# VHH binders against Protein EARLY STARVATION 1, chloroplastic (ESV1): the designs that were tried, part 21

Target 1, 368 residues: Protein EARLY STARVATION 1, chloroplastic (ESV1), of Arabidopsis thaliana (Mouse-ear cress) (f4i9g2)
Amino acid sequence: RSEKSEERRFDQKMSAHGAGIKTSSSAVPFASPKSRFLSKQEKFYPRCTPRLTGPQSRDTPPKRDTGIANEKDWGIDLLNENVNEAGTNEDGSSWFRESGHDLGDNGYRCRWSRMGGRSHDGSSEWTETWWEKSDWTGYKELGVEKSGKNSEGDSWWETWQEVLHQDEWSNLARIERSAQKQAKSGTENAGWYEKWWEKYDAKGWTEKGAHKYGRLNEQSWWEKWGEHYDGRGSVLKWTDKWAETELGTKWGDKWEEKFFSGIGSRQGETWHVSPNSDRWSRTWGEEHFGNGKVHKYGKSTTGESWDIVVDEETYYEAEPHYGWADVVGDSTQLLSIQPRERPPGVYPNLEFGPSPPPEPDLPPDQPQ
Below, E stands for the ipSAE of ESMFold2; O stands for the ipSAE of OpenDDE; V2 stands for 0.75 times the mean of E and O plus 0.25 times the DockQ between their complexes.

## First folded at step 5 (VHH; framework vhh_3k1k_2)

Design m3 (from d17 with K100T V102K T104D S107T; at its last look DockQ between E and O 0.01; V2 from the best seeds 0.00; counts 0 for: pae O 7.2 > 2, placed apart)
Fold by ESMFold2, look of step 6:
Structure m3 (fold): chain B 368 residues (1-368), chain A 124 residues (1-124)
Amino acid sequence: as target 1 above (368 residues)
Amino acid sequence: QVQLVESGGALVQPGGSLRLSCAASGFTFSNYAMRWYRQAPGKEREWVAGISSSGSTISYEDSVKGRFTISRDDARNTVYLQMNSLKPEDTAVYYCATRTYKWDSGTYERYDYWGQGTQVTVSS
């Protein structure tokens, strides 16, 4: 009775399954750095009162647990003309803007823009680079990289990109998005890193995941998770989170689930290690038969065990909440990248007079 | 080059006291926890005590709790182990250790470092 309530409560709490991007819970809370409310967010730069100033500073560190930004959040605006400008703001800080393009084999084209600034005394700096790439294989890429340092010695770095490519034989389109984010303190032994990715194809295959780690307040943490949908009803999800103190106490939680057509399994482990290497753990599992019955089982290193069958509805996320149709709709700038025109491989035959073509082959494709 | 050098090991009678020192160099000492380990002949190395980077969290192995005291002096880059009420089973080579963390090439890596050890012998 009290044992059964704790067991069911514990299993339900440890069987956290989210829709969308979520982190797994742990036996103890992971350390999180204190964040201050942002006070320098600017939504609009007025151009009704012209001033000769440099680019707006983007000297802002990335934030933890924010995933992959939408392309519109970056405001990428690549100019057709080459630019090479520099100047000084009213506060004495310097700035620069550059742009250009690179050409290569097989129709390769990269348009890029780079900008940055430095404080008057040189103690802080920032840079941001935008690009778009394309070639005649149908490859398209849109990307951002930014970095900065402040006078306290803190530093940060972030990348973001979207990629489109197509399989040569099947013509199956794929879109991939990714981000890397890193920040570290110059005055405290603290920092963090995150890598996020999302991959989609036109038949519903979807892969999402993250790798994260960091250190703050005399604790270190690690987090990995993944979601995989094959586009035909199979789902695999998993997570592995753990943390440690400087003195050797470690704890963690991991689980996975696999499902197809309402039938599948979940399983996991919660564990704790003392500084002298003594280990406690509790493992658990669930088997879902697709008939309203669920087999729940588990054991611990202290001798606890259970093996029960309950009446319970099976729930899992059978389809991603954000999939192919969503990413296509959110990737309009990527999809609008114009490749270089392909030169003709054959020159027209010499004409001695006009003759009508047998079928109409001349619908205008580019009316300019 | 990270270096840890222990000193202060000696022969003492049961019930006696001894203070070990570990001088550290090659890293920012105040940013990292320090630990003491020991290894008796024919046995595996075992953890003895640890002190956090700030000094605010301290932990001991059960058999030495109440008899040993770990402390640190960040101004001198030194960690200490005061050993009181020594017993013959405390006979061992004592090592200091630390774990550092480095952000290298966009990665986060952990590095363990050990001293060469100092011999403590408790015998009547």
Scores: ipSAE 0.351, ipTM 0.761, lowest interface PAE 3.6, mean pLDDT 79
Fold by OpenDDE, look of step 5:
Parts: C-alpha cells; structure tokens; sequence
Structure m3 (fold): chain B 368 residues (1-368), chain A 124 residues (1-124)
C-alpha cells in the first residue's frame, strides 16, 4: 500500500512594508568650546617610584606545542643604560638586573639585558636574557632566553630568535624565526624538547618545521614535520610521528604531500611494532590529476589492498597561511633595531663564507 | 660507563629450573626498563622478557609465558630471570639489555646496552 506523502506547500506571503521614515537629522551646530590650553607645566616630578620589588618571572615550565611566539609575547625589556643592580626582598628572595653592550668588527653591536631571581631557600630560581644584535651588513637579531627551576624540582629552558639577513645568493631579504624549549620534571622521569623554525623570503619562499621529543616514564615520543613553499605554487608537507614504550612496543604514522597547480600526490604509512619485532604496516597513496579525479591505493601487511579512482576535489594549501607579509608585520621590534653609524669610507668586510664546494659535476650523460 | 653483567647460566635437564641475574652499573637503574634476550646457535637474537622502570609493566615472549618470570631489585641494581620448566629449545646465550636516554643540547638520543651473555644449555 502506496502511502502518498503529502507535499504541504506552506505559501507564507509575508508583506515587506518598507516604511521610509525620513529622520530629519537637525544638525545642531556644536559650539566649539575655546579650550583655554592653560599650559600647566606639569612639573614632571620624576616619580622615583622606588621599584622596591625586584623583577618577577614565571615559576612554571613553558607549555608544550606552542610554536614560535611573536616578539610582543616575549616581554622584551632591553635597558637603554648599563645597569648592574642586585637586591634582597623582604621575603628573603634575591634578584639581579644587568645590562650591557658588546661591540665588534663590521659595526657589530649587541645590546643585552639580563635579570633573575632566587627564592630565600634557593629552591627556585629564574633567569631571563634579551638581546638585540646588528652590524653594517644589514644583519639584525632579536632574541630571548629564559630558564628556571621551581620548588617542585621542575626545570626549564627556552630560547627564541628572530634574524633578518640578506641571502648571499639571491640578495633577498630573509627573516628567520626559531624557538627551542625544554622542560624536565622534578618528580617524574619526564621531560620534553621542542625545536621550531620558520624561514621566509620576500619572494614567498617559506620553510617551516619542528622537531619534538618527549618522555613520560615508560613512554617516549617523537614528532617531526616540515612545510615547504617555493613561492611559485609548489608545496611540500610531511609529518613523521612515532612513540615507543620502554618494553619495545613502537607505533607511528607518517605522511607526505606534494602539489603544484592542482596536481600532486599524498603518501603515508601507519605502522606498529611489537616487542618481539613483529611489524604491522599500512601504506596508502593518492594521485591527484587536477581533473576532479583521485586515484587512491594502499595495502597492508595483513593482506588488505585497494586501488580505486574516485571523484574527489583536490584540496591543498598552495600558499602558507602565515607568509612574508605576516612575518614582516610581526617583526616590528626586529626591524626597528638601529645599526651603528657607519663611518664614511668604511665598508663591511663581507667575509664570503667558503663557496659551497662546487656540486660534483654530474658525470656527463654518456651519449646513447 | 654502562655495564651489564649476566650470571647464573648452567647446564640443566629438561624440566629443570634456573635463575639468571644481571648486575647493572653506570646508570640510574631505577629509571630504565630492563630486558632479556636470547640467541640460539644459528639463530637471530630474540626478545624474551621485559620489565618497565617502575616494575608495573611486564611482558614475555609467547614461547616463555607461564614458564619464565622477570623481576628487578632496584636496591641491588639487578634484574632477574627465573626460568622454570626448561626445554631444549630454551638453549641459548641469554643477554641482559637496557635502553637509556640522553637529553643533551636539544637532542633526545637513545642508547642500547648489552651484557656479554650467559650460556644456558638444556639437555638430557
């Protein structure tokens, strides 16, 4: 029996009455109050607010997987004067602050500031260092180093750098960002390390990557990934992650993708290894032809296999989400570094590093 | 320097029992898992048993399950392998092993260490 699903046509006609309310904006002439700028010479009483409290810092390790923070987030505080100060707080904690300038050849200048503290019992300590570097070659560097130990026995170290330099080959400006972070537990057999890097040039070439390591008691893990953009539309991305137990179990996942102009490939592997070295693996691949079709194939050590062509649109990021314009915008302090005045007639000695050894001449293609 | 020294290997009859010991030095013993391997003549070295750093996780090769028991004494820096119901197929050189980890200057490296081994022979 053919039950007829009735098509109820709800016709709701709601009437768009456009009432044109002519609000007559009577321009009341705001009388310009003649602000008598009585130049009260505010006697700039130098509020010598006795900065009675020494500098304070974080007493916990940095967070994992935070990447490279922008310069504004590092709290860069470079002192303009040479300072060498130390004190003891009311609670018995101690602090220090120091700053200086290092000068070198080719107009090299390094301004640095360092501060730190220690608890009354010495159970916790911290140090923060900032620096800016420049020379007459156009080189600029901004950096931070932070370290600490807390009362729980946790220890950490982190560094961040931004570098502006001119590429030796292309004469293009490059900005490189990097971060390294590590922490160790005072209570557990645990720690982690992260290395991050980003490289940008003005032509759109971009390299990004990270190496991460960690251990938590009986488990260890590794993570590596990279992204490459050539500025012309070619993209390479890859990831390699794996973990292991103390007893020898291992597992991981890795993949790579390469694309140009809508054409490309993806490949990957998931794998597992038991303590007795038994390995399970699944490999897969995708070929993207740019015509809305994708060839998908794969196999496993357990006998799984597939080989199919599907209608699927290709999606990939042809350009980095964060590129040259963005890094320039976020590198205002780096870019604001002022080199020393170069005396007239003095040119920086461009020590051309040793020319990379000539690429070994590919043996001449023997004429067939 | 990391050192592992196995002892307790002997000639035993089928169905017999043997206890192997491995004395460890040169590292923080309590922080690392310990493993036993064996290598029979003409065969590759194979994993036999493992015990985690905490001792909370233990694993065995299938062929030795129910017969062998791995244990550790952290106060003595020693790992043991109690072998019961021994079979001729258990004849091998038995090796103690550990994997240590080094954190140095942004690197996380693992190092495997082995003892010299102790001979276990099961024969009528």
Amino acid sequence: as target 1 above (368 residues)
Amino acid sequence: QVQLVESGGALVQPGGSLRLSCAASGFTFSNYAMRWYRQAPGKEREWVAGISSSGSTISYEDSVKGRFTISRDDARNTVYLQMNSLKPEDTAVYYCATRTYKWDSGTYERYDYWGQGTQVTVSS
Scores: ipSAE 0.067, ipTM 0.604, lowest interface PAE 2.9, mean pLDDT 83
ESMFold2, look of step 5: ipSAE 0.321; ipTM 0.748
ESMFold2 (binder alone), look of step 5: mean pLDDT 87; pTM 0.862
ESMFold2 (binder alone), look of step 6: mean pLDDT 87; pTM 0.864
OpenDDE, look of step 6: ipSAE 0.019; ipTM 0.230

## First folded at step 6 (VHH; framework vhh_3k1k_2)

Design n1 (from m3 with R99Y; at its last look DockQ between E and O 0.19; V2 from the best seeds 0.00; counts 0 for: pae O 9.7 > 2, placed apart)
Fold by OpenDDE, look of step 6:
Structure n1 (fold): chain B 368 residues (1-368), chain A 124 residues (1-124)
Amino acid sequence: as target 1 above (368 residues)
Amino acid sequence: QVQLVESGGALVQPGGSLRLSCAASGFTFSNYAMRWYRQAPGKEREWVAGISSSGSTISYEDSVKGRFTISRDDARNTVYLQMNSLKPEDTAVYYCATYTYKWDSGTYERYDYWGQGTQVTVSS
C-alpha cells in the first residue's frame, strides 16, 4: 500500500532589529599601590603525600577489540626507589606495592613496579606490574601486565609491550607494540582472547595484525587480520573470520587485497557449512589494471557466476593511517628511557638481546 | 587424552531397536557438544544427530527424524543414541564425535575427536 503524503513548507521570516547602545564608560586607572610583599620563602616542605593510601583497586577487566593502547594511556609510573609496602584497609582488604631493579649483562637494566590488592574475603584480587628495560645495544622496552579476578569468578589477564630495537636485517630503528588480552567467565564456559601487534620502521615499513578468539559455551568465533606496508607503496591486507555454532554449523568470510601503484587484486570467499557437512561458498575476485578498469569475477556453489570488466576507480590505502612518525610521536616515554652508563672501553656484545620472553604460557586453567 | 568409546552395535531385524552408548573421557564432558555420525559401506561418513553441552539444543539428520533420539548423561560422561524403527538403510558403522579447543601456537585451535565406531546391521 501506497501512502503519499505531505510537503510541509514552513516559511517563517522573522526580522528582529534592534539597538546600538554605545555606552562609553571611562575606566579610571586605579594606581594599585606597590605593596612590598616580602617574598616569604615559603619553605616548600615537600608535601609528603601521605604514603598511606594503598593503590585503588582496579577491578575492571580489559575491553575487547580495543587494539593496542598508547603508552600514555597505560599511565606507566615507575617508583624511583625500591619500595616494599603492604597494608590492610579498614574494610579488611589488603594492598601491596613493591619496586626494584634487575641488572644484567651488556648494561641490561630492568626497572619494575608492582602493586595489587585483595578483598577482605579473598574473592577479588588484582595485580598490576610496570617495567622499563634497556641495554647498551639501544634496546628499550616498556611493558605492563594486569591481572585480576572478581567475586563472580571472572578472571582476566592483559599485557602490553612497546619495544625499540634495531632491525636485524636493515639496521634500522624499529618500534614494536604488542598486546594480549584475555578474560574468562567464572559462571559460564565463556571467554575471549585477543593478540595484537604493530611493527614500524623508519623507512615506512609497517605490519599490523590481530588474532581474536571468543567462546560462549559451544559457540565460538575467530577473527584474524593483517596489514603489510613495505614503505614503497606495496600494500597487503587480509581478513579471515569464522564462527561455529553448538551443533557444528560453521560460516566464514575471508578476503585479501594486494596493491602497488594502483594495480592489484582483491579476492574473497564467503562460506557456510551445515552440520551435515554441506558446504555453500561464494568466491569472488577483482583485478585492477590501473587504467580505470576492473575485472570482476566470481562464482558460487549454487550456480551463480559472473565475469565482467567494469569502469571503476581503484581505491586503496597506499600508506598506513598510523605510521612511523605517529608511533614515534606516541612513544615519548619509551624513547626517554636512559640506559646505564657504559664504562669506557666496554663495547656491547652485539649478542642478540635476550630472546623475547617465551610467550607466557596461557595460565594452565584454560578450559580443557 | 580425549577418548570416545562406542558400544551397543548389533545385528537387528527391520523395525527393531538399538541403543548406542558412547563413553567419554579425558575432557570436561559437560562443556562440550556431542555428535553421532555413521558410515555405510562405500559411502561417506554422514552426520546423524547432535546435542549441545547443556542438552537444550538437539538436531537430527532428516532421514532419522522421529526414529532416533540423542541424549546425554553428564554424570556418566555418556552420550546415547536410541534408534527405533530401524531400516536396512541405517546399516553403518556409527561414530561418536566431539571437539575441544586448545591453545596452540598463539591461537585457539579446534580439535575433533572420534571413537572407533560400533557396527549396526539391519537385515532380515
Scores: ipSAE 0.010, ipTM 0.253, lowest interface PAE 9.7, mean pLDDT 81
Fold by ESMFold2, look of step 6:
Structure n1 (fold): chain B 368 residues (1-368), chain A 124 residues (1-124)
Amino acid sequence: as target 1 above (368 residues)
Amino acid sequence: QVQLVESGGALVQPGGSLRLSCAASGFTFSNYAMRWYRQAPGKEREWVAGISSSGSTISYEDSVKGRFTISRDDARNTVYLQMNSLKPEDTAVYYCATYTYKWDSGTYERYDYWGQGTQVTVSS
């Protein structure tokens, strides 16, 4: 009573680039860097277009499964002067560009730029907003928000941000990126959503992950995964993916691994639920002792089981392919944001002389 | 308001045939899969058959394969269950069902809808 053809069909249809593995007992290598895929999918136009012509139309939805961008992939280039322009192209479409800055409490400053366009009949429109934020706590932020719709009825929304702040506990610097992407087809039945994050601190702590879901071709899918590196050789990775047909067949795979100094474990489950709610599952595990021996075990709801020890080299990625040094090197615009200037200090005539307190670029990095 | 209304249940002799209908309203019928379930006295509700939104994928519970046929008529917003070679074990209340998804940024929620049921009795 194997539904082999349905399972193969689902795997074929649902397979995409991402942090997944199809083999259950092997070592899980870290997926390819996501930034190279993002750079192939995003093109940004320069600010220096002639005033008789507006920004180029952007009525194409974002691509799924691309990972999180870095600031260079966006090419954020905020306008140096106040801009408030609008116009109409020869095809009847309209456009605008504007920029400005906002000020607030505690030294808050936001420099922003916004642009958009609309087709002549209003069936297509788009908006993009870019910003830099800072305040006197040392917080810095770059951000992008895009949205639009096209004449095919598709709609989309996307945010990205990159922040610098000090950790609440240690005052250690952190750089964090996050992104959300969403696209819907011209019907409620098709579309997708993705949320991505990456977090880094100056001592090598790294956390990455994604939550994704969507619906297409009469199937729905969910994917979650995470990676955690403590900066001292400890690694935790996990993935939980599942899918469902309109007819009630559900299936999924999940696994995790945890390693330190060649010692650790992997474990996972593959499962399937038929439309009548019958559930099959198979669990597995590996224990790696750091001496060339691996204990492999597992069982299934059909009575299968195994419990063996084999000679096998332990492989895992002990360090991230992309860490603190990389994110600092790729975050130069974020780090160069200048905080708002305080009014200068003035002392009485008898003690006049000292300058106002300095504005630190980074909080002290001494741990508790 | 989503509504599913079954009809066509009756008393029939073993070996006989029935055609159940489920009229749907309150949603775009052609966008959603339709399913049939049944619940015999003293038993849990069980899935019987399903047909995808496009009609291209159809599945049956093993005990009804070859005897039951599910179909849909999108022009009439109706799903059918043709039941042939009926057995006393097929005696049950038959329900049609669907589910919809509501999803936007940050949420993806499934909502299940059921009809009131129609009684099928197979006996002499």
Scores: ipSAE 0.330, ipTM 0.756, lowest interface PAE 3.6, mean pLDDT 78
ESMFold2 (binder alone), look of step 6: mean pLDDT 86; pTM 0.847

Design n2 (from m3 with R99W; at its last look DockQ between E and O 0.27; V2 from the best seeds 0.00; counts 0 for: pae E 3.3 > 2)
Fold by ESMFold2, look of step 8:
Structure n2 (fold): chain B 368 residues (1-368), chain A 124 residues (1-124)
Amino acid sequence: as target 1 above (368 residues)
Amino acid sequence: QVQLVESGGALVQPGGSLRLSCAASGFTFSNYAMRWYRQAPGKEREWVAGISSSGSTISYEDSVKGRFTISRDDARNTVYLQMNSLKPEDTAVYYCATWTYKWDSGTYERYDYWGQGTQVTVSS
């Protein structure tokens, strides 16, 4: 039974993100009908069941996200021994569970687990793969990949990764998360995709963003946004959202802000295009001088305009709500990955300082 | 292989009527909107009319409202443009078009497909 189409109204998110647009208006505001949208939460599948019992079925499509998960929400638990098991459940469905590890140069090690299942008639199936990776450069990675298909012909795919790096020159630690989700309907001309990423370093640099798109009920949508914090007070945030109908009506909203030490700007545009290429547009901007004065301006293709200086304190998020300390605290499993034991007298084959030649230490003593 | 083939273009007198057809193949016709465009000599191609995949939403360019009617027959994979009260300014090559969407490696791209066109000439 299909759910009614989401009547997605672009400006509901604009109201939450576009706090400055209302303050910049000096004429009749743009009016938009509300969209109807049911809230959903991301649900994570449980980790593998004990070895004596086959994995629980995971043949349900994922829900759309409201944010990227952390590692504890996934519950990754890799087996310490090679496993190659298969069986059938009481309902006639089949399952398998495998594990292993791959070794490579410079101490590279990938420990992985894979499992899957199939219904008795083969109309639905699913697979999941988890891994831990490390090498001698300080690199560590946790990852998950899941996919499936149900009897309705829906298909889905999702990935999640969390990575630790150290910069070659500065030895600066960096943690990155990324996730992708995709679902497609087999019986409807519908589907969606989401990509999320977060990057953090030990000096407070933070970069986050998402790309989302989909199609449902004769409409397509795209949403992109990003946040960048340099860890020294500089911030850039932006969004770019748009949608279109099958008949060529398009509409969208975009904005950005850039700030440092109370000085900066915000600006944006909301727009609409008819199938005959007629375009309506409303732009706005704010210039913040860091002295209690703000220049607010804007105009539209219908003749609306404003240009005013007001007394207003500048407020913006100078630091991220979730930063390095938070991601470190939420990345215990990543940080606990044990690299391969390094044999005595073996050094990494990766250069320490490629721009200037590496400065070698004294030769190591002979093995014990 | 998506293919759109227009037919029905002709020479007519002002005030006359024509019915254009566009036969579609290589995709599931009922899943996609269909559109008509036209291009007069020395001018850019312009949108004329569109009909949604379900047929429930139809739109027209202002200069043809009330004179042109777009329709679709999903059993025959064909879209039509009924053109009444033709004027000399309706002289153009008429194209049918559709766009489809492709999901590639985490991307979502729109692909436009066009027919070769059919000539409509309104002699004045």
Scores: ipSAE 0.437, ipTM 0.800, lowest interface PAE 2.3, mean pLDDT 78
Fold by OpenDDE, fold request of step 18:
Structure n2 (fold): chain B 368 residues (1-368), chain A 124 residues (1-124)
Amino acid sequence: as target 1 above (368 residues)
Amino acid sequence: QVQLVESGGALVQPGGSLRLSCAASGFTFSNYAMRWYRQAPGKEREWVAGISSSGSTISYEDSVKGRFTISRDDARNTVYLQMNSLKPEDTAVYYCATWTYKWDSGTYERYDYWGQGTQVTVSS
């Protein structure tokens, strides 16, 4: 049943008649004396002594597993003038800032700013460098380098880069992002390293990956993963993670996923190795036929085995969650870099800069 | 250069005892785990014992548990294997080993280091 909840209209009109009171009064022109107030020109001393607030740094190592930051997160603001300044704060800490520009062939320009500080006792120090690069080939780069040491003895290093360039083969615009992070403990035999990369082109080709390493005392771990999208619907994803003790115990998990148009395969292995080299492993695979059926199979060194066809819907990411449109949107500062004016008749020597470091060789297909 | 030099191998009677030593040089010994392996004639090299860098973690192959003791002296850059209640089956060349990880081509790669070995013979 349809209960009709009610409309109540409340109207209220109130009319208030504001009355016109006339009053006339003639008040007399008291000729108040022209007191020559000598306008003491208060010398407005512009108190704008710019408190040269030295750059503030974080006294902490970077966080693990944070991926690649966006350019906006860095707050890169390069100084337009060559600056070379240093100071001491009230707490006895010191700071410096410097900026410059380098010029090179093919219209190369690098603008950079460097900042840093040190605690009064010298126990903590930090440095941060920003740069933007461009040339007449269309190359643009935005980058950050950070390093520091704290009073606990921890040390860290971090780099971040965004690069716009034209692909040598396809002549397509490509944006590449990379980050490297490292930290070492001052108190423990501990440290970690992370390398992240992302590559995008305008056709939807996308490559993402990371290499991670860490050590904590008697344990070490590795993590590698990669994602590849060809822009046409082909997807490759893989992970390889393992850990090791100093005494030689190892364990790991790896998998790979390949898909195109709903058809594909997954395979993986979980394994353990003892110091005496005894190996336990479980391998599994899935074949996806695109028809709602999945062939699942696997075996283990302990005698487990399965081979079944099941009704299962195939789920995979056919497109990257973060692709070309996204990276372009997040690279406004990179894109806004203005190259030097190119003189008339001067053409950049397309001598292709150093080939990007060879792509890390995909782990060799362990022969089955 | 990393060097491992084993010593202490001998001919002993069943039930006898030996103490093997491995002198290490060319690296910061205290930062690395040390291991003993053995290779009997016609057999593959097998793991015997391991001691962590801190010495806090020790492990043994099952056949030597309760008979062998691994220890380390960081001040002397030496790892030891005390072998008690020796059996003819313990006859082998004993090797000291360690490994390090080095950054190479975007990853950490393992480098194994071995000594030349010392002969242990258990015979009546």
Scores: ipSAE 0.297, ipTM 0.728, lowest interface PAE 1.8, mean pLDDT 84
ESMFold2, look of step 6: ipSAE 0.425; ipTM 0.793
ESMFold2 (binder alone), look of step 6: mean pLDDT 86; pTM 0.844
OpenDDE, look of step 6: ipSAE 0.007; ipTM 0.232
ESMFold2 (binder alone), look of step 8: mean pLDDT 86; pTM 0.845
OpenDDE, look of step 8: ipSAE 0.099; ipTM 0.615
ESMFold2, look of step 10: ipSAE 0.399; ipTM 0.778
ESMFold2 (binder alone), look of step 10: mean pLDDT 85; pTM 0.837
OpenDDE, look of step 10: ipSAE 0.041; ipTM 0.576
ESMFold2, look of step 16: ipSAE 0.433; ipTM 0.795
ESMFold2 (binder alone), look of step 16: mean pLDDT 86; pTM 0.844
OpenDDE, look of step 16: ipSAE 0.000; ipTM 0.177
ESMFold2, fold request of step 18: ipSAE 0.365, 0.360, 0.326; ipTM 0.774, 0.769, 0.752
ESMFold2 (binder alone), fold request of step 18: mean pLDDT 86, 86, 86; pTM 0.843, 0.847, 0.844
OpenDDE, fold request of step 18: ipSAE 0.200, 0.030; ipTM 0.680, 0.441
ESMFold2, look of step 19: ipSAE 0.353; ipTM 0.765
ESMFold2 (binder alone), look of step 19: mean pLDDT 86; pTM 0.843
OpenDDE, look of step 19: ipSAE 0.043; ipTM 0.589

